# Ledger of designs, part 21: VH-VL binders against p73163

Target 1, 246 residues: p73163
Amino acid sequence: MTVDIKTTLVTIPNQNLQIAGYLAEPVAVGQYPVVIVIQEIFGVNSHIRDVTERVAKEGYVAIAPAIYQRQAPGFEEGYTPEGIEAGRKLKDQTSSAEILSDLEATIAYAQTLPNVKPEEVGLIGFCFGGWIVYLGASLPTVKATASFYGAGIPHWAPGTAEPPITYTDKIQGTLYAFFGLEDTSIPMADTEQIEQALTKYQVNHKIFRYPGADHGFFCDQRASYNAEAAADAWQKVKQLFQTELK
Short names: E, the ipSAE of ESMFold2; O, the ipSAE of OpenDDE; V2, 0.75 times the mean of E and O plus 0.25 times the DockQ between their complexes.

## First folded at step 10 (VH-VL; framework fv_reozalimab_arm2)

Design k3 (at its last fold request DockQ between E and O 0.81; V2 from the best seeds 0.72)
Fold by ESMFold2, look of step 10:
Structure k3 (fold): chain C 246 residues (1-246), chain A 123 residues (1-123), chain B 110 residues (1-110)
Amino acid sequence: as target 1 above (246 residues)
Amino acid sequence: QVQLVQSGAEVKKPGSSVKVSCKASGGTFSSYYINWVRQAPGQGLEWMGGIIPIFGTANYAQKFQGRVTITADKSTSTAYMELSSLRSEDTAVYYCARDKYDFWSGYSGMDVWGQGTTVTVSS
Amino acid sequence: QSVLTQPPSASGTPGQRVTISCSGSSSNIGSDTVNWYQQLPGTAPKLLIYDNNQRPSGVPDRFSGSKSGTSASLAISGLQSEDEADYYCAAWDDSLSGVVFGGGIKLTVL
């Protein structure tokens, strides 16, 4: 049952930083859980805005913060080789500590909204955003996390930071991770390491591996889109949020 | 071991088109930057354009914009370069080459090269 | 007129050290990594150096690369007769949104 929504450009304060955000929320009077939607390497582009709206249509307040606010305010790119290289360079300039701080600020901002249930926080993210939401799942307020094809979770972080897998013992909520079996940027061994870590630390989780799906299989704006995998993954996301964000 | 195998040599008349294929075997393809580079007789290397197959969009050197089309078929691990409105100056060896790193790690250098496809444009 | 500038030729005697230069701009070498290719007569280019100064497997350690500002250098120590080849520098160029090559330098081993 989708609902009517409205969208707003907002500013999320974090100390001296003013983070641009894309907010989508149900128009009907009510109290809704919040879901934070995290960009790929391309900024909060049309794909991420579409996902933010899709989440809101399922009965959530959805907000997408600009992860690159410090590096390149207003950055938004499509899927050309030039856009990929620009976005990749920005990803490498990020800081795990600043990303966590900005996620906390986004949660705090959402909790000031009159239509938000203050303890009902979910995360969803794609590619770099899949990496970010795995890291963000370590925040104690997060109840549900959907991590899509997050590259480098076991072994990569910007600068000298530890990779997100080292935060697995802090995850208190439920985490669903989604991978394509043809995705060479995320070897099978990486997905196995993630599953092993989640099991070791007794995190409530599910791992979904899609035959025939490649990196970016959820994005219907590029060549790697896989309609069957995307549809199944979306059903799993809806189940996750309905179960955990009450 | 990844290998790039290109289609065979071609002789073309001015004004026609050529489409060169580049099939990857023994390795991964879809997440990598696939380049097209040509070399006219006695001349240096000239980049024409490239594509990352999972995204499906290409970029082109300005010199070739409007005449070159680069595509990829992920299901067959094959990239294609089509050059139209051929001139005698397009006589060259055409190479495909895969970048060392996937898109996540970034552009670095072309570590796997096809054998080259000789295209001769003569009347 | 290549975007990256290399001298057209260089020469050396077996056992000597030679240095091959490559000059660019802030939009390429100044902001992106440099890679080098060796091309033997009648063959496809071979990656010799990537990430400014890294060697692929199978490239001898007598090949080394460096970068300073908008310029790069390839050094070959202990020159051997089989090093006679054309050498190209390359980099991504942010302004052109693509790969740029040097004009190539023909190295002759005397």
Scores: ipSAE 0.717, ipTM 0.880, lowest interface PAE 1.5, mean pLDDT 94
Fold by OpenDDE, fold request of step 13:
Structure k3 (fold): chain C 246 residues (1-246), chain A 123 residues (1-123), chain B 110 residues (1-110)
Amino acid sequence: as target 1 above (246 residues)
Amino acid sequence: QVQLVQSGAEVKKPGSSVKVSCKASGGTFSSYYINWVRQAPGQGLEWMGGIIPIFGTANYAQKFQGRVTITADKSTSTAYMELSSLRSEDTAVYYCARDKYDFWSGYSGMDVWGQGTTVTVSS
Amino acid sequence: QSVLTQPPSASGTPGQRVTISCSGSSSNIGSDTVNWYQQLPGTAPKLLIYDNNQRPSGVPDRFSGSKSGTSASLAISGLQSEDEADYYCAAWDDSLSGVVFGGGIKLTVL
């Protein structure tokens, strides 16, 4: 059953950087696991805020940090061609080290909140965020990760860094990955490579591949939305977080 | 191979509207950036706008804002360009063109072009 | 006027090397990759170069592209009669939030 939530804008400290965050929390006082919600290339937009709230309504403290704080403070775009280009360019200006640092800072911040169970940390991310949370899954504090259509996990990283798949052996928590089979940005071979890596290093994982679903199938604010796949995926996410964090 | 097939030539009166279709076959459609580019007689290429079908939203050149509408039907792999309030200056060959775009490489050029649709606006 | 600037015409003899220039600004060529299109008489444009210097399959290696600052250049070595065409440069423009073309250059093979 869903719970009543409240939302606030917060500032996440990371050394000299102040990262804007969108925080959603249950209204009732308690001890809740924390879930870090990681944006697409479009910033912390209405969809990401919606997901953050949805996560919170399931009885979690959910927080979405601005991944593009360094590059473009306050950046958010819609699902337009120009928005894609703007967001993609910013993505290319990030670094794995900075992203991980921001994740750690976000986790650390969340752990200071009064109603948070600091030892129960989960990640969920979409597209670029799916890539990010796979990378972030290697952090020792992370117990559960939901990666949605994370492209480039086997092959790509900004700059000269290694792709996230390189760090699969460091993943200690459970990882669910969700892919649309019509997603041309993520060929089947990539999903298989991810699955093989997870299996090789004995990471507890499940890979969900949805026929007929395209990139961004979870987002109900774009034409690629697939209600059936999204609904199923959400159930799997809830199951994951319930099992690993509660 | 992937092809874009456009609708046939149009002859229109000033003030009327024209809607040109562009059907993709032999490959993917929804994940690409479908552009519309026109070329007046003896002139250069002019970008009008584009759409990524999986997103369902289009963008336009400022010159055509409010006068052009670009849509896409994923079920039929067809993109449309409608230009209203036609003028003699709109006489041109109109092309649809697929960009090699993906979410990681970006907009990397229009690698597949339709055959063009001649639109003639005359009184 | 076209956002990207190209000379209106160029010419060369068979076997010659010719270069076609494209001048832009920080909002397009300066920040985005340049694409080149070849348009033969009476035909639709064809992608010739993408991402500044990449050739699609089927494009001969005598075609090459380069970019520096806010300018780009297309080089054609070993000029052939079939290279007589119009050539357009193009790039995404961040300020205009769309694709911009050069005015096009007519290349004549003498």
Scores: ipSAE 0.675, ipTM 0.860, lowest interface PAE 1.0, mean pLDDT 95
ESMFold2 (binder alone), look of step 10: mean pLDDT 92; pTM 0.945
OpenDDE, look of step 10: ipSAE 0.674; ipTM 0.864
ESMFold2, look of step 11: ipSAE 0.606; ipTM 0.843
ESMFold2 (binder alone), look of step 11: mean pLDDT 92; pTM 0.945
OpenDDE, look of step 11: ipSAE 0.656; ipTM 0.857
ESMFold2, fold request of step 13: ipSAE 0.643, 0.699, 0.642; ipTM 0.861, 0.879, 0.859
ESMFold2 (binder alone), fold request of step 13: mean pLDDT 92, 92, 92; pTM 0.948, 0.948, 0.948
OpenDDE, fold request of step 13: ipSAE 0.569, 0.588; ipTM 0.826, 0.828

Design k4 (at its last look DockQ between E and O 0.82; V2 from the best seeds 0.00; counts 0 for: pae E 3.0 > 2)
Fold by OpenDDE, look of step 10:
Structure k4 (fold): chain C 246 residues (1-246), chain A 123 residues (1-123), chain B 110 residues (1-110)
Amino acid sequence: as target 1 above (246 residues)
Amino acid sequence: QVQLVQSGAEVKKPGSSVKVSCKASGGTFSSYYINWVRQAPGQGLEWMGGIIPIFGTANYAQKFQGRVTITADKSTSTAYMELSSLRSEDTAVYYCARDKYDWFSGYSGMDVWGQGTTVTVSS
Amino acid sequence: QSVLTQPPSASGTPGQRVTISCSGSSSNIGSDTVNWYQQLPGTAPKLLIYDNNQRPSGVPDRFSGSKSGTSASLAISGLQSEDEADYYCAAWDDSLSGVVFGGGIKLTVL
């Protein structure tokens, strides 16, 4: 079922910016859909690299761009109080425009790779990345989006920008959102507001809410890991990408 | 209302260890930053370290690194602070205190404190 | 001795306005928000001000906080006898990767 993969560090051009990326792809020559993997506030760390590889093993070209390239090149933290503080501060220094630009640049780069189906683009993101991919779902090239515990989607954006929910009417692909019901950083009201917006604008979507799961339940490198919820969510992601990208 | 209830007073010999517990009730435990702060008699507040239960990892003040261990049990909503190689200078009231943490606003101050645990180290 | 610097003592008469200072550096007050704690004799500390100038529920509006550069200030207007306590400023320090406290100031109401 899984395929052999190879991994490479790449450089993604975005005008005068060179964005570091982690690329995982099947070894076998072929044409594969591409999935952009978006980090938490902790940078492209071991968890994000692991997910990138997991996606690739399912028969995709997967790439994780450094979202904090402008603020802190090479930034990588673990799941510690220090990491949270550092990552949170960097998050606040981002902008929606820059984030979207970086997503577009990453997609454009991926589309130049010889084994990529350029018309088949998916997004997957976690925590801050969950927020980012919801925003990114508004890009016309995106066909499938998996947003994991994206907090602040209805009401938060860096600076004076509008929150991602205001872009819902632009989403053309299918969007799956995954939430833990014990996650106090994402009130039920927020998930309901997201669902209402997706429904209002007739976006193909599914919302998965996991009882007993906390924020970060998909990450097996932290105490909030919920194996059952994570396993189910992964199956849903595979189904989404299979249906929309293959 | 949210409360932090600490374990009782301890009297210890130099060189021994002490483990203080801090149980939370009336609110969510895992999403807060649990701090440990001590206060020697007639002295100021001294931060020792903290833990975010949802992460399971702790950070420590450099002064106590290697001698203090902070843990949390989410199932019982209890945090622990163990201090080893006790010295007379470790005689103090030890507090646990929660900080309302979220990744939007970060740390927002220790809004709930335990009642304190007196630890006396004497030969 | 403390990373944040506070005067050791202050005093005022009832009804007076008093100001307590807290000085730090670019790695703490300069980069992070300041919190203030009140500690009444024989009790645990209480959060008095958070995020430089926000009051938790139950804290009177005669308490106010401010921050500028690497320094912070707590102001108490209409001083009352019940305000006699120790006051501590606190902030996250990026270089130390943890919370730092001021040395505390003992406020006496004459």
Scores: ipSAE 0.409, ipTM 0.768, lowest interface PAE 1.9, mean pLDDT 94
Fold by ESMFold2, look of step 10:
Structure k4 (fold): chain C 246 residues (1-246), chain A 123 residues (1-123), chain B 110 residues (1-110)
Amino acid sequence: as target 1 above (246 residues)
Amino acid sequence: QVQLVQSGAEVKKPGSSVKVSCKASGGTFSSYYINWVRQAPGQGLEWMGGIIPIFGTANYAQKFQGRVTITADKSTSTAYMELSSLRSEDTAVYYCARDKYDWFSGYSGMDVWGQGTTVTVSS
Amino acid sequence: QSVLTQPPSASGTPGQRVTISCSGSSSNIGSDTVNWYQQLPGTAPKLLIYDNNQRPSGVPDRFSGSKSGTSASLAISGLQSEDEADYYCAAWDDSLSGVVFGGGIKLTVL
């Protein structure tokens, strides 16, 4: 049941940083869980704004913070080779500690909104955002996480930080991870290592692997869009959030 | 181990166009930067453009902007380069080449090269 | 005219160390990694160095690369007759949004 929404550009304070955010929320009076939507390497672009709106239409307050606020305020790119290289360079300049701090600030900001249920926090993220939300699932306030095609979760982090898989023992909520089987950025062994870690630390989880789907299969603005995989994954996201965010 | 196999030699008249194919086998193609580089007789290497097939858009060297179209077909693991309005100075060997790293790690250098396609532009 | 500048030729005798230079700008070598190619006559280029100083498997350790500021160097120690080839430097250029090559340098082994 989709609902009418409104969208707003907001500012999320974190210490002396002002993080730009894209907010989508139901227009109907009520209290709704919050879902934080995390960008790919391209900034909060039209795809991420569309996902933020889709989440809100399912009955959530959805907010997408600008992950690159420290490196490049206002950064937004499409899916061209120059956009990919620029976004990739910014990804490499991020800090895991700063990402976690900015996620905490985004959650705190959302919880000041009068139409947000306290304690009902979900994450969804794509590509680099899939990596980020896996890391962010370690935050104790997060109850539901949808991680889409996050490359490097077992073995990569910016700088000398530990990869997100090392935070798996801290995950208290439920995590769904979504992978395309054609995605060479994420070998099958990596997805198995993720599954083994989630099992070892008794995290409630599901891993979805999609035959014929490549990196970015959820984005209908990219050549890699796979309509069947995207539709199934979206149903799983809705089930996750309905079950875990009340 | 990925291998790139290009289409055969072409002889073309001035003003026409040529489309060279580059088929990948033995590995994933779609997440890598696929470059087109040409070399005229006795001359150096000249980058023409490239594509990362899963993103579907290409970039081009300024010299070729408007004359070159680079595309990819993920279902057949094939990249294409089409050069239009051919001139005699377009006579060259045309190479496709894959970058060593996929898009996530960034550009690093072309470690897999096709065998080259000779295009001769003459009357 | 090449965006990256290389001397047109270099020479050395067997067993010597030779260095091959490549000069660029802040938008390419100054901001991005340098890679080097060897091209034997009649063949496709071969990647020799990537990420400024890394060798692909199968490239002998007598080939080494370095970068300082907007300049890069390829060094060949223990020069051998089969090293006679053309050598190209290359890098991504941020302002051109693409790959730029040097003009190539013909190495002659005397």
Scores: ipSAE 0.441, ipTM 0.776, lowest interface PAE 3.0, mean pLDDT 92
ESMFold2 (binder alone), look of step 10: mean pLDDT 92; pTM 0.947

Design k5 (at its last look DockQ between E and O 0.28; V2 from the best seeds 0.00; counts 0 for: pae E 8.7 > 2)
Fold by ESMFold2, look of step 10:
Structure k5 (fold): chain C 246 residues (1-246), chain A 122 residues (1-122), chain B 110 residues (1-110)
Amino acid sequence: as target 1 above (246 residues)
Amino acid sequence: QVQLVQSGAEVKKPGSSVKVSCKASGGTFSSYYINWVRQAPGQGLEWMGGIIPIFGTANYAQKFQGRVTITADKSTSTAYMELSSLRSEDTAVYYCARDYDIWSGYSGMDVWGQGTTVTVSS
Amino acid sequence: QSVLTQPPSASGTPGQRVTISCSGSSSNIGSDTVNWYQQLPGTAPKLLIYDNNQRPSGVPDRFSGSKSGTSASLAISGLQSEDEADYYCAAWDDSLSGVVFGGGIKLTVL
């Protein structure tokens, strides 16, 4: 059963940076695991806020940090050619070290909240966020990771950084990866390389590949939405978090 | 593997319209940015606009706003460009071209159609 | 008359290195990546360089690209007779919300 939630705009400190965050949390008194929800290339937009709320309704404290805080405070875009170009430029300007630092700051902020269980951290992310949460799974406090259609995990990183696949040996939690078989931005070979790396380093994992699903299949605000794939993936996310976050 | 095949050459009178088709085969059509670029005889390349078929959203170069309509049919993997109120200076080769997988953070028109010659004669 | 400026022509001899320039502004090359296209006579354009300096699969490494400020360059080393073509730079322009091309440069291999 879903629970009543409240939402708050918060500020997540990271040294001299003040990261905007969207916080959703159960109203009922309790101690809840935290789940960090990571944006696509479009900022913390209405889709990401909806996902953050959906996670909270399952009994978690959910928080979505603004990944582009350094590059473009307040950035939020929809699914237009102009929005894609702006988001792509910002993605290319990010730094893997800064992303990891901001994830650590978000975890630390969440742990100051009175209704958060320490050491019970989950990640979920989409598109660029799928890339980010794979990288973030390397953080030792992360117990569960849901990575959706993260392009470039085996072979891309901003600047001179190593791609996230090179951090696979650091992953201590369970990782579920979700891909659409129609998604040409993520060739089958890339998904196989990810699976091989997870197997090689004995990471507890599952790879879900959806026939008929394209990039962005989970977003019901995009034409790529695939209701059957999205429903199955959501069930798998719930199972993952229920099993791994206590 | 991906190929773009355009409709055949057309001869038109001033004031009429032309609709050029661009059919994709191989790869996924609906999630790419499909551009339309024209080239008048002896001249350079000129971007007209484009569409993201999965979103159904199109944008247009200001020069062609009001005269050009770009659409896509996902069921047939076909993009269309319609140019109205034709003038003699619209005589050109019209190309469709696909972006180099913008979802992976790369851009650039990596696959081009063969071109469609449109002649506007009075 | 193009938004991006290229010289109208260039020439070289086989084996030579040739550099082709492209000038833009802060709204295009200065804020976005540059792509380069080759157009052989009677054919559609072909992508040579994307994201300033990356080569698509199948493009020889004797083609290279670079960008500095609002200017970009395409270099062709070991020039060959089949390199005789028109070359276009292109970029997204933020103020026009669209793709802009250079006027093209005709490269003649002597």
Scores: ipSAE 0.012, ipTM 0.555, lowest interface PAE 8.7, mean pLDDT 89
Fold by OpenDDE, look of step 10:
Structure k5 (fold): chain C 246 residues (1-246), chain A 122 residues (1-122), chain B 110 residues (1-110)
Amino acid sequence: as target 1 above (246 residues)
Amino acid sequence: QVQLVQSGAEVKKPGSSVKVSCKASGGTFSSYYINWVRQAPGQGLEWMGGIIPIFGTANYAQKFQGRVTITADKSTSTAYMELSSLRSEDTAVYYCARDYDIWSGYSGMDVWGQGTTVTVSS
Amino acid sequence: QSVLTQPPSASGTPGQRVTISCSGSSSNIGSDTVNWYQQLPGTAPKLLIYDNNQRPSGVPDRFSGSKSGTSASLAISGLQSEDEADYYCAAWDDSLSGVVFGGGIKLTVL
């Protein structure tokens, strides 16, 4: 059961920064939970917009902020060598503090929308976005997080910041993490370390590991797409958001 | 050790097509950029195009666009280069070469296939 | 003609230091890293230098690379007979969205 949606380009204020956002929301007037959709290294591209719309069709207000607004306004790339190079460079120019600030600003903006339940906030992110939403899960407003193939969660952060795993004790909501077992960018040891941290700090969580799935298995716009894993993961995401946000 | 093994020599007539394979072994395949480079007799290296198997997206040199198709099969760790409408000028040794890993960084074309000789003659 | 420009030939005597040049533009050498390849007669090319000045494992330290502006250079110290080969510079070209090679230099050891 899906609902009719509308899409709009919005501007999310964050102090002196105006963050571009892609907003998808049900057409029908009502009160809906909000889900923040976080991009890969390729910006808010067609895949991220598609996911944002898919989330909205499930009866949510979904918004995708431009994470690279500071470094490269309007940045959007495809899955090309050029896109990879550009996206990686921009990733390295981010900071955890700025990312968290942008998440908070996005949440705050969403909470002002007339059809939003301000107390019901979820996150979903992919690749670099998977890393980001794990970090973002530490925000007190976040009730549900879906992290897809977030690499470097145990050991990487831009600059001199601590990796997201060090914030695990602050997570109050439920966190689902999705990994492909063929993903060489995310060793099994990393997923185990994440699971251990979540367990240690008694965070409600589920970790899904998909045999045969590679990095980016959820994205139907690239060869790494795994329809079966993606379909299952989507069901899990819907269950998570249904349980925690509705 | 990582190796790229290419298919055998080909003799083709003008106007026909040739498909060369490049199989990787001993390491990761899907996250590397696989290049195709050819070398005509007594000439220099010429880049034709490449592919990132995990993305499935290929890019091509302008000179070969519309005539070359590069594909990859992740399940067999094999890349393919098909060149159509063959001409005598396409007579060359064709190489596949592994470039950077998209997750770890750039390293140049550090692994090359042994080359495939394609001869186009009437 | 190749996008990157190299002299067609160079020569040196054993023990000599030789320098091989590679000239490009702002869309390739000026914006991206340069790689160097050695091709011995009848063999596939071999990566000699990557990322302007890095040596892969197994490459002797008498090989060195440098980059400045839109030009790159490969230096070979203590030239040896086995160094007789063709040498190619390469870089990604942003405008062409692909790899470009130099025309190659044939190095003769006299």
Scores: ipSAE 0.135, ipTM 0.672, lowest interface PAE 2.7, mean pLDDT 94
ESMFold2 (binder alone), look of step 10: mean pLDDT 91; pTM 0.937

